VHH binders against MYG1 protein YER156C. Designs and how they scored, part 10

Target 1, 338 residues: MYG1 protein YER156C, of Saccharomyces cerevisiae (p40093)
Amino acid sequence: MNSVKRVKLNSKMSKQICTHSGSFHADESLAVYMLRLLPEFKDAKLVRSRNPKDWEASDILVDVGAQYDGVKFFDHHQRGFFETFNEKYKTKLSSAGLIFKHYGRDIIKTILNNKVSSSDLDLLYDKVYKQFVEALDANDNGISKYTIPKDSNLEPNFRDNAISIPGIISGMNPNWNEDTSDESFDRCFARASEFIGGVFVTLVRGYGQSWLPAKALVAQAIDERMDVDKSGKIIVLPQFCPWKEHLYELEREKNIEKQIEFVLFTDSSGAWRVSTVPINSTSFQFRRGLPEPLRGLRDEELSTKSGVPGCIFIHAAGFIGGAKSKEAVYELAKMSLA

## First folded at step 4 (VHH)

Design b1 (framework vhh_7nfr_2)
Fold by ESMFold2-Fast, scan of step 4:
Structure b1 (fold): chain B 338 residues (1-338), chain A 123 residues (1-123)
Amino acid sequence: as target 1 above (338 residues)
Amino acid sequence: QVQLQESGGGLVQPGGSLRLSCAASGFTFSDYYMSWVRQAPGEGREWVSSISSSGSYTYYADSVKGRFTIARDNVKNTLYLLMDSLKSDDTAVYYCAKGDYYWTGSEYYFDYWGQGTQVTVSS
């Protein structure tokens, strides 16, 4: 009865989060913020300490304790640690990646006010890791974005550390000639955690509320493609939206991979665009380009040469064009299929 | 401003038929996908059917495929659901939804919902 009463008493108390003291980095700054988004950790006390007694008193430890058990300890500094997000990723997890791996779905659900299906949640979980958390994991573990061939003379053209999230967070630590007390580091940590947390929440909200809903518009456009052109290779979106990633996934789901070649949509001015489809998500090459003789032409010259009234432009690389009407961009796409 | 008003629900015997209607106002009906979504007592919402803006493309949940037909009249701004071979499992409140997000499979992505119409299939 005494142990059951103790457990119930502890469940009524505020949770305690522990991370290391002193100089901080982006990974644990984000990890602590992500935990505090969860209902059970919303009012959690944060203790920044390397003292084992403080670790024993805490409910969860982030980036300290030299252990990873997926329950209380979430540290990646121990030898022989090679955990990745899943089998598709090779990047070793930092403490941010560990917390996101275990709590990421609940974190996303909380940011989106529980307005997300299980399948959409899985899609967002992977997208948020791939677009944001993986880069923080890589930075913390010293992993470069590019593997440079041994015999190459490739060198960076410029420095970007001051405008990267890890660089910004590093710069938020107290300077050597300022107050370097534990209290000062803790105040600076709180500011850094709020900063990176704000960036993270904005990104997740954008993906869940704007990027993800575009899938339905792309699906409708694909379904109605035969009404646009008998080839089924041209789709029309009712407005601009983030269509590329959804197009590849929907083509896969519908067994029409690599079939769509042009996307027509309106820009903010009400003029129309015709966009080519890249051959894959990482390529600057397109499945089918706009006509080579028309590339680089504008306005009257383009309209005369193409025979299509109301043209505005075709980019010199042939990947996008514009015109004043839907009919005009359709004709530009259609002649590209000839 | 946007209004969706369902009608046509009622009590029917297993194997019977019902025709639901949804009168839409306050938006350009002919520009949007429209959907039917149902909710049984004590259960979550289930997507039933969607129809494209033109009416040329229709989609159905596996549970109703071959038994239900979705249709629309863009001149009258009205959405229909023709329900044949009704089963006890079809008992639910049926909602008309202005839906651009049918492919997500989530009720949380529908913009607007009607008040609902009760369909009860007795044993």
Scores: ipSAE 0.000, ipTM 0.173, lowest interface PAE 17.7, mean pLDDT 84

Design b2 (framework vhh_7nfr_2)
Fold by ESMFold2-Fast, scan of step 4:
Structure b2 (fold): chain B 338 residues (1-338), chain A 123 residues (1-123)
Amino acid sequence: as target 1 above (338 residues)
Amino acid sequence: QVQLQESGGGLVQPGGSLRLSCAASGFTFSSYAMSWVRQAPGEGREWVSSISGSGGSTYYADSVKGRFTIARDNVKNTLYLLMDSLKSDDTAVYYCAKGDYVWGSYRYTFDYWGQGTQVTVSS
């Protein structure tokens, strides 16, 4: 009797996820993993099938069924499909992007054990899509990272296919001359799904537990900038943290865009760094460089020429320098403002 | 039972054109990505092109991009490869394959292969 009741409970309570059989891609490998992180799908049975009977029996279909309704069907292979993450994005969604669009906030919330505010959750939702999921969507839909000018004859200096996530996932399929049974593909899919899922969870956890808390430190450093230097162009972080993206966002929020020129912080050895601020998040150009006569100099030579004791280095490009004390890196930043 | 039957191969002069066809049966054709793979005498198999189940996405090997076009007719369960500006290096047996090549990957796998059709481009 207990066995009969357990069978009945399983048939009523367990969800079923379906995706296509055979060769698999990063797209549905991640999508299935993301779904299984959710309480409602944590115990879900996965069926990998292109049989309509298996589709009918399933609660959710990923990358199969040629439909998208945001409830049961999450496929992007049908004609006239132009769905994007939101109006700010141009990249067409894959099945991973579709699942992330609908469940992404709940997925992130689950990974972070509900230790995230609603506003921070929205910030992470956008960041995770922008930094990770969008590239998988683009890859699956054949969208290039760069628009190459029509008259250019650009050739890559090297191949990187084997070290990309889509390439690694593809490489996890059985080879044509190996065991290509359904059971073999299913075992390989499970391994691939766990691999890409692990990368995804590590990234989300890093953003929520390490990247996001740095925002408060940068905000405080900005608020205290006039106590560091009367120009307001130098900020001090109480410890090293990922400051760059937060700085640009906070400058915009506080209406002080492009005003902060130097950031002082300690490195992992306890020595101090003075960093320039790039003109934008992807640029190697900076708002104001360290002094040209001091660039490329190190140790005693740098300390003597600068007049600042305890200097360690100034990079040849002038974007970063180091010294043994906060006072020393402050003097290097201050002389750059003259 | 899954069956794939290629046709349309033959002898052609350099710069010429050929249209290959693959008749598919035994599965829901529109639900599967399809590919063309070729094998030259004494060489390994080389992926040529893939098309998604809907036909919305197509992918090509660098060696054939701009010269070959992959297409499908899901009503007729037929896969096509339109080959323009043929070169002697295109001489190979061309196989229809049920399955996909992942963009950016150095590896691929296929559930089923056809018997192949010979394409010979004379010197």
Scores: ipSAE 0.000, ipTM 0.093, lowest interface PAE 21.7, mean pLDDT 84

Design b3 (framework vhh_7nfr_2)
Fold by ESMFold2-Fast, scan of step 4:
Structure b3 (fold): chain B 338 residues (1-338), chain A 123 residues (1-123)
Amino acid sequence: as target 1 above (338 residues)
Amino acid sequence: QVQLQESGGGLVQPGGSLRLSCAASGFTFSDYYMSWVRQAPGEGREWVSDISGSGGRTYYADSVKGRFTIARDNVKNTLYLLMDSLKSDDTAVYYCAKGTYVWEGSTYSFQHWGQGTQVTVSS
């Protein structure tokens, strides 16, 4: 396989992308879309073919050719292929993961109109892989989200394949009793690629324009924590923002891992919330819960029982509560530390 | 309509050899990867080997590597599997398949597969 020649980007010929013909899946549908976001492939011709002549004529091959060289061939179906995103990940790459590994930073920069720093780009590159691309890689390689014990009686309460991205893309293929010509498969592929690409772009924009700016708010809240409470275990955000992932990373960077136990912020009505910090981003495990005797109580009953005026609620599970003022949610957090 | 027809199976003793053939029609044979897949009694389908359209690239399951050789004749539109040092564990129905690297995930049940040829390795 070392006999494959490198693609020349300065060719005067139109760029050509090749992927396999026939039935398509989410991985190459996304991979082709991601490539076409790049300036060098924006107007590229797409050929869907298993013909070696079309492979030779192409500048880049995705999910076909049974080779991976990181330059022209991006296929994961060959023997001895164990490529991962990096050493922190165990999920074997699909064609989507391969293209994202090599072009992901440039793809993200293009989506964000080059309005991102190099360090923030690295954060987005990891986040986009972890939240979106890794699941597509896993699905294509038959990797389950959970390891279930062999003798387990656990069965899903419902089926969700038809509403998953891979299931939706699979359903966009021509049915066996419809037009199954190459032209029909190519038209269906184009629609599938646009669909998954639209989902991908929306997600990347959300992360770059909304999730990422929250980091600065969380960093400031951490820096001001001793002014909130002498324990340093309570932080205050100026408004609701996606704080959880930023908090864990900033704690690690500042050597205060696992120290912050409560986050105070305003909701859209101007009322205040007190949120617990999950141990490992799970909905059922927290570093410290709100007081057990107050859980499930609301309004006047909660205010009377707690001795804190202006309370609104404490969830039955004790992971979040609300009150009319900052002082009230602070008192709820503070009494939880006792 | 794509048609694939396997032949060459039979009864052999352990250590024996067989040559399977698959006659292909209804598509441009030289343009597609071709595969061999087997199914042992009471078991699921197991991928055995792949060959590229030109014949320049071949891939094998670890269970058969070094014992089986996949080949093709694009003039005759025929796929081959040369099986040496056969073991009892190689007993299965062997299927020829069009344009796949992985046997799991086919939605067209047997539209991409031949009728199969039985290989039995026992004393």
Scores: ipSAE 0.000, ipTM 0.093, lowest interface PAE 22.9, mean pLDDT 83

Design b4 (framework vhh_7nfr_2)
Fold by ESMFold2-Fast, scan of step 4:
Structure b4 (fold): chain B 338 residues (1-338), chain A 121 residues (1-121)
Amino acid sequence: as target 1 above (338 residues)
Amino acid sequence: QVQLQESGGGLVQPGGSLRLSCAASGFTFSSYYMSWVRQAPGEGREWVSSISGSGGSTYYADSVKGRFTIARDNVKNTLYLLMDSLKSDDTAVYYCAKDYVWGSYTYFDYWGQGTQVTVSS
């Protein structure tokens, strides 16, 4: 007989990923899925084990091993671990956050079929962390969304844990009266990993294919602002798109921070809207509101009091208004600047 | 590729102060725990202090607690150890180390060359 066993100098063997056995959570379920999206780990064997011999045999360890070295070990359970995504974030990383921190750009690039520039990749990297991964990190580390004062009487009106991603993943573990063998946990883990991975990929595609292209529309609107109004404080979008985050970033890039005060666009009915700009992405306060005497008014009453024909409404809070024409919403914005 | 270079060591009198620096390059400095480890003449290595990647958490050996302060500057990729109220027993070579993990495991993947601290009258 001839032996077929060979070791080739430059042959590439499949990688091995290790995570802990037993009950699983959202963080390592996502982390394993994210790794498997990468070319290096696409065919990787997954071993779920707390045995040090299995750790030694693995190329990467996630949420197990009580170590973090950014190369092989990616665990956050060890005493004294307080790593964050970067200096702008306070949330302690989970295994999902650790993997995303090190591989996130390559993961996003893979999901988008390499159709993204390095600058846009940096924007998506921060956005995906801020909108999705940070909340998973916080949940796994017991970090609350709100700081509740000690004298607060705040009570929830309903429970929502069973419809949250961490709650759904927790519910995908075998129940106490079902098959609780290692094989059963591993099958359940595979289903959970696929579920959270699907949610993650859908979100990343949405950001890369829909949110990100809106940047070009906002950039053009900013460049054309002086043709809209001599103040440069009013921009016009050719259609509704997710403009708010792009506006703040582009103002910073162009050194015109806080200068744009109104955004004009058409809604799905073909009517025009005038929107105020919030002072920041989380604020209910606006740089400049629509005129106080016109707030809450509608149709002919609004058109008569404003002197602008074709008005539809101005919200009672003064943050948005609508009219039948671009000229009408422009006049509403213009009079707000006085 | 990865480089750690210590500086600031020297001869100091008991009760004196000294500041050590470690210049790091070749890796994302802010992503890793950093540590100071010392080795006295004829003795084994002793862990002194660790700091998280963000600088938000610091840890000290009981022998130096209250006298030493660990700090980092993630803009300059530099780790610091401020040593106050120095004792003769603090005489050692001080090493800067990358990827410290707290718990049952301690793993340092890169070390500097060390800087000598001598506390003597």
Scores: ipSAE 0.000, ipTM 0.088, lowest interface PAE 23.8, mean pLDDT 84

Design b5 (framework vhh_7nfr_2)
Fold by ESMFold2-Fast, scan of step 4:
Structure b5 (fold): chain B 338 residues (1-338), chain A 122 residues (1-122)
Amino acid sequence: as target 1 above (338 residues)
Amino acid sequence: QVQLQESGGGLVQPGGSLRLSCAASGFTFSDYAMSWVRQAPGEGREWVSSISSSGRSTYYADSVKGRFTIARDNVKNTLYLLMDSLKSDDTAVYYCARGYDFWSGYSPFDYWGQGTQVTVSS
């Protein structure tokens, strides 16, 4: 019985993931990759099949089986399926969205080597969905980013399908005149899953290791704002960092919404920038612009007209400017408040 | 275990009608979307029509829209294709196929019937 016992132990040590055979898409390619990041599925066998016997033998089914139970079946093609990420989102989930909804926190923790607090994990969970997974869910479900009016004659100026993630994944399927065997589709799927998975992991690492640490810098800058200017409308960052999303959230937490109007920071050359604050995270409009008479001016012309020595530029739209010193960009911000 | 058996094909004159049936066994028919795919002599396979597991959603190729109707009877485990206003271009072997993916535009099916010949000729 020792040989039978060894065979049984080996077969029981590995989980099995199932997804559909044949042509594949971005959603299940990512979903399978995300599952395999988890310790319990890292060595999982992947079976690509529409055979119920293969489904019965599997521990988890993705984008196949026409069921969603949140335990074994993760398919969104069945009638009456209207699941969203949570009540704040209207986008119907794809198989990627379903797997991310259930395993996303553990997936993020694994990518970041468990170096994330529970509160930061919740922030990253929402951010990763909003910035990456939601668009894949929408694409898979035929949902457009914009609602275009019926009488609109809007036409695209260029085509971008070949450089979109869903378009790239679609293009990784075997071509009609190539080997279209199950083995060929499976090899192509493995390459596609690795590709989209690499994009996903790079994004998550960027958010966890670079975007998230910027929150502390912005929080400190807000706490020190009265020392910068008595209005409390100007903050100074020690260097450029992704400040915009953190600023809006920290303003809400501190009950100072819409109060910060200018952000001062250094660029990589050691020169200073003065940035306006957009009215919200999706707007190209700003709370307060740089002075209109100074917009579009540069160097000596800008320094002379502003009365501020060491100016470099003010953008024609008035949303950003630069100067050689902190004192100079502060003066540009201060005169904008008058 | 899974079996799909087509019937109802034959010779019909242009402008005539035929009703194809596909009897399904060996699986829970009501859990699966079903499709009709045809293949004319010397041509590749052409998707014709699909129906959701419940029967509420139906999809048609532009070449047959308005002339063909796909239907199913989940109590009898049977898929139907009602073909009206038949044209010589509709001459093909018609296959019943099990499929569920309506979003990809191209989805290879996991189980196929033996096919039934439809010939539209005077």
Scores: ipSAE 0.000, ipTM 0.093, lowest interface PAE 22.8, mean pLDDT 84

Design b6 (framework vhh_7nfr_2)
Fold by ESMFold2-Fast, scan of step 4:
Structure b6 (fold): chain B 338 residues (1-338), chain A 124 residues (1-124)
Amino acid sequence: as target 1 above (338 residues)
Amino acid sequence: QVQLQESGGGLVQPGGSLRLSCAASGFTFSSYAMSWVRQAPGEGREWVSSISGSGGKTYYADSVKGRFTIARDNVKNTLYLLMDSLKSDDTAVYYCAKGSDYVWTGSEYPFDYWGQGTQVTVSS
């Protein structure tokens, strides 16, 4: 039990963060960076130590101390620890996941300069965990992306450890023949924390500033679908944007699941594209492909065989095509519905 | 054997204040999140407030934010609920509840032990 001497009110002008000394990993490197994004920890002193005296002097402990209280102690190395992000997730949390669970909304708000609504914040909070933090939690806890059958001898065709984030962070530790002093480990940790933090911030900004605003464009395109084609199966976007995840969600919200089959938009050159809709967000199969006889054809040959002037191409897999005009890509989509 | 004993309930007028206490024994008090849960007449149980094992993190239902304060004394093994600006809608039996882990984040930490409850009546 903690004694009154070990529990005291902390009224410091600057905070202190503690994590373990020596070799470091991706989880606490990210956790420390995430904390330092917050106004209360931006100028925090970092102490890397396994000494209980240093733990007592610190305001927050990450990946050390063998306790988790959601306030001072954020460690996952104790027996009986089975914390997950929420009931939808089975992946056991690392220290990165623990910090993100408790501070994630404030971290995201800080990265986005408070330019996010409460409902959009909840959407980003789940998306950032699912796309980035969960993989770090899994790596730290030895959880595989795939369930491998017990009796299978699966051999990888190549190694990718040096280009994975956990592998890169591991490689940033001092080598055996370099300076292995505490000061050297601390400098290496600071560089690793900045590296993984930069990746994290770039991803969060992309989601908040680019992915999220696309939802409104897709919603408008769905609302206008009957003006595009009487079937309601073709939508038009004013420009390319990340539409797929928003489309599936909006279809569920509007009770039109699986109804949209083609998306028309302009590419960076001003030419038009017709894209098929995949059957789900991770599939390379589509609800309805572009016509099989036209796949792999280009320019004059495609225009002649399709009867549609101004065609540019239809990919060999039939998932996307292009033409010089909106009418041309519309005709390609419409003939696919026949 | 875990034991939780609530006290401090009673009759109070709207706008008044009450302080509830829960004496805990039979477990390492400081290692577990503690909560207050209430049940109004004819209603199901409503979570009111939770506090982490160290006392550093507190959580409140929107209906009581700014009016209620949860606190704990890990030396005395006692949980408190300080209730200010009481409303007639706060009339309920208030239960002390022990979490199964150090932190409370809602549905992740079911309550594994409950006290007998203490009646709070807010009436003019």
Scores: ipSAE 0.000, ipTM 0.077, lowest interface PAE 25.8, mean pLDDT 84

Design b7 (framework vhh_7nfr_2)
Fold by ESMFold2-Fast, scan of step 4:
Structure b7 (fold): chain B 338 residues (1-338), chain A 123 residues (1-123)
Amino acid sequence: as target 1 above (338 residues)
Amino acid sequence: QVQLQESGGGLVQPGGSLRLSCAASGFTFSDYYMSWVRQAPGEGREWVSSISSSGSYTYYADSVKGRFTIARDNVKNTLYLLMDSLKSDDTAVYYCATETYIWSGTTYTSDYWGQGTQVTVSS
């Protein structure tokens, strides 16, 4: 017998993940991917089976086994299952939501290379669930986005099922007239799991590395607001960043809700912008718009009409404007406060 | 252009030993779980052994535990299966495969498969 090269072995026990066979959906596709991100499960084997002997041999069961114990079994198909993410949520968990509920903080921490504080981790844990995982849980449990009255005549203007994450994942299953062997389903599952996992990781990374750091910039801008304008209604950011969600939260924390009306920042060209603040996170209405007589005007016409040199534009809807200097966008904001 | 090429098969007597090799190209070998699967004439595929990307974890079918050893060389992009105490029931075509989704211990799926190497255990 020839010798082989030495193989390094960890003292840590290997893990095995099991999920159901056949047709797959977004929830277990994501759940398996999320588990494999964890150091404990990174080298885990996946078994796709409805055979109880395969379940018995596995360390963790996802979307199969008709049980939920928070340790080995993570299925939501059993009678009497009413678990939610926490008391703030009404959406029943799917297997993705169950895995995220138990491992979500460790999953996020792993994606961010452990570069996140405990308080920021809690914030991201809730945000990732609210923005991404909850919709997958709802879809899998047949829960509608809107509660529509039974006598309502509300009809959608278009269909979007084929471009939703659940619809895309469903479309990745083998078609009825293709190879529908177990091997084919498992190959398709692997591709689907990588696809939804890639979307998930990109979103979490964006939140942790780009969205979250903007909070400090917005907090500083709020603290300096009286130095910008004595009304305290105008803040200045050093550059564009995702400020809206942080602004609403920081206003609540500081008991100044609805008080800030304009945000000034530098765009990518080095020119300045003045943005209005929406009434709430889902509204197209603003707390205070830019002056109506100036809307839709540009360049010299806008500068002449406003009396502010160096103006570039004010959008026709009055929600944003631009100028060459900080002083110019400040004057546009200030004249709006009258 | 993924390629997996097995070698080292042949005829051996019961109780004998063989060393199978699988040369991998066209993908980042060191990033993949690797597996050995066999298929006897007229039977389904049977998973034999797997090794993690780092080599830190190895797994074996109950029928081969203590007799077979899986190993990998990430510098040479080569997977190995050392087979000791061979039995007539080990007669099969042995396939090299990438990351596997293990089934009931006798069936599994993989993205890439080699063409196989014949192992015959007979007097």
Scores: ipSAE 0.000, ipTM 0.109, lowest interface PAE 20.5, mean pLDDT 84

Design c1 (framework vhh_surovatamig_d1)
Fold by ESMFold2-Fast, scan of step 4:
Structure c1 (fold): chain B 338 residues (1-338), chain A 123 residues (1-123)
Amino acid sequence: as target 1 above (338 residues)
Amino acid sequence: EVQLVESGGGLVQPGGSLRLSCAASGFTFSDYYMSWVRQAPGKGLEWVATISQSGSKTYYVDSVKGRFTISRDNAKKSLYLQMNSLRAEDTAVYYCAKGDYYWTGSEYYFDYRGQGTLVTVSS
């Protein structure tokens, strides 16, 4: 006879999340999903209610309660609310932005299975906000992406609201002629939250596992630039990767802004590309173009005119070119510097 | 030009302690995360520890947690690594590195690192 220990079955450790009932939007749909990714909220009960008794019983309130304390209440609908992500941002936070501001680092760590460095976590925290969460905050707060001048009469060429994330989430509410019970809204909310959450997780994983590792390749390419060309204006990447944002950041960190003018890399076919560097991340203009007499030329004509064997093309706009070898794209870049 | 000068390495018996120091110049030290990285004989670079700008956050590779302590003095522009309970497998050249590490998917990469200081743990 061994001593038997009975396991206690009662746990009051489950958290409760509350958000408002009825029609839902992208901000609280994402906020609830982000919370449930965290270990402390993964098994949390979700209550959708505007009843103060349900608020009192909950551990965290999202987009309801007309309060923000950074602990239990995460609502942005109260007077005098002007919270932003940080001093660099002017966009007022929605409930998604509030949850991301407080839990974003832990959310990102969870998505990446804790395989992220401290400085990379801070970089991803800013990038995820800037690329995804800020737009949701702006949409919920009625903030336009563009400030249109008073004397401007801009007409859109097409409508895109039905294919935007906020529009898709809005469309996931029950229609007026469907079941509009609380239970129906709750089922629709759960599907909407899962949808936007899936988009969010895919984005974060892509940034952490694919975009972020490119920084190391760009940093190494910059370090080796003098071995590529004595000007230091040409870098070589061992393979194609998302280099542009990392290049601007690394140039700034090293105090060599605007110095790199050409990037050499292989495409999916194994052929080489020479790319110009845009003057900034949003510009169609480049620091230095490929030679004007060679623009628009292809294959044998390009190889003959340039004196470089194995050329494939130079785009008519002069922003990119291709050749069969690294040596060939290097020569195209080098002659552009003359 | 960025300069990082490590010191404090040497020969020590298993279970012993060493304190490594790094003197930084040529950049605004207080604006950067700082790291310690090591390279054992015949192996690639391995990230060891990182400290935030203010020193409020520290991060360690699992094999040194509880044994090593990273710290910094921004006024002196110095980075430190206190190494306790040293093991034979800690034998490596230790480098001070500007910033955090970069993971290429297969290797650790560091933008700027010093000349290194040799730590040999042997009986």
Scores: ipSAE 0.000, ipTM 0.293, lowest interface PAE 13.9, mean pLDDT 86

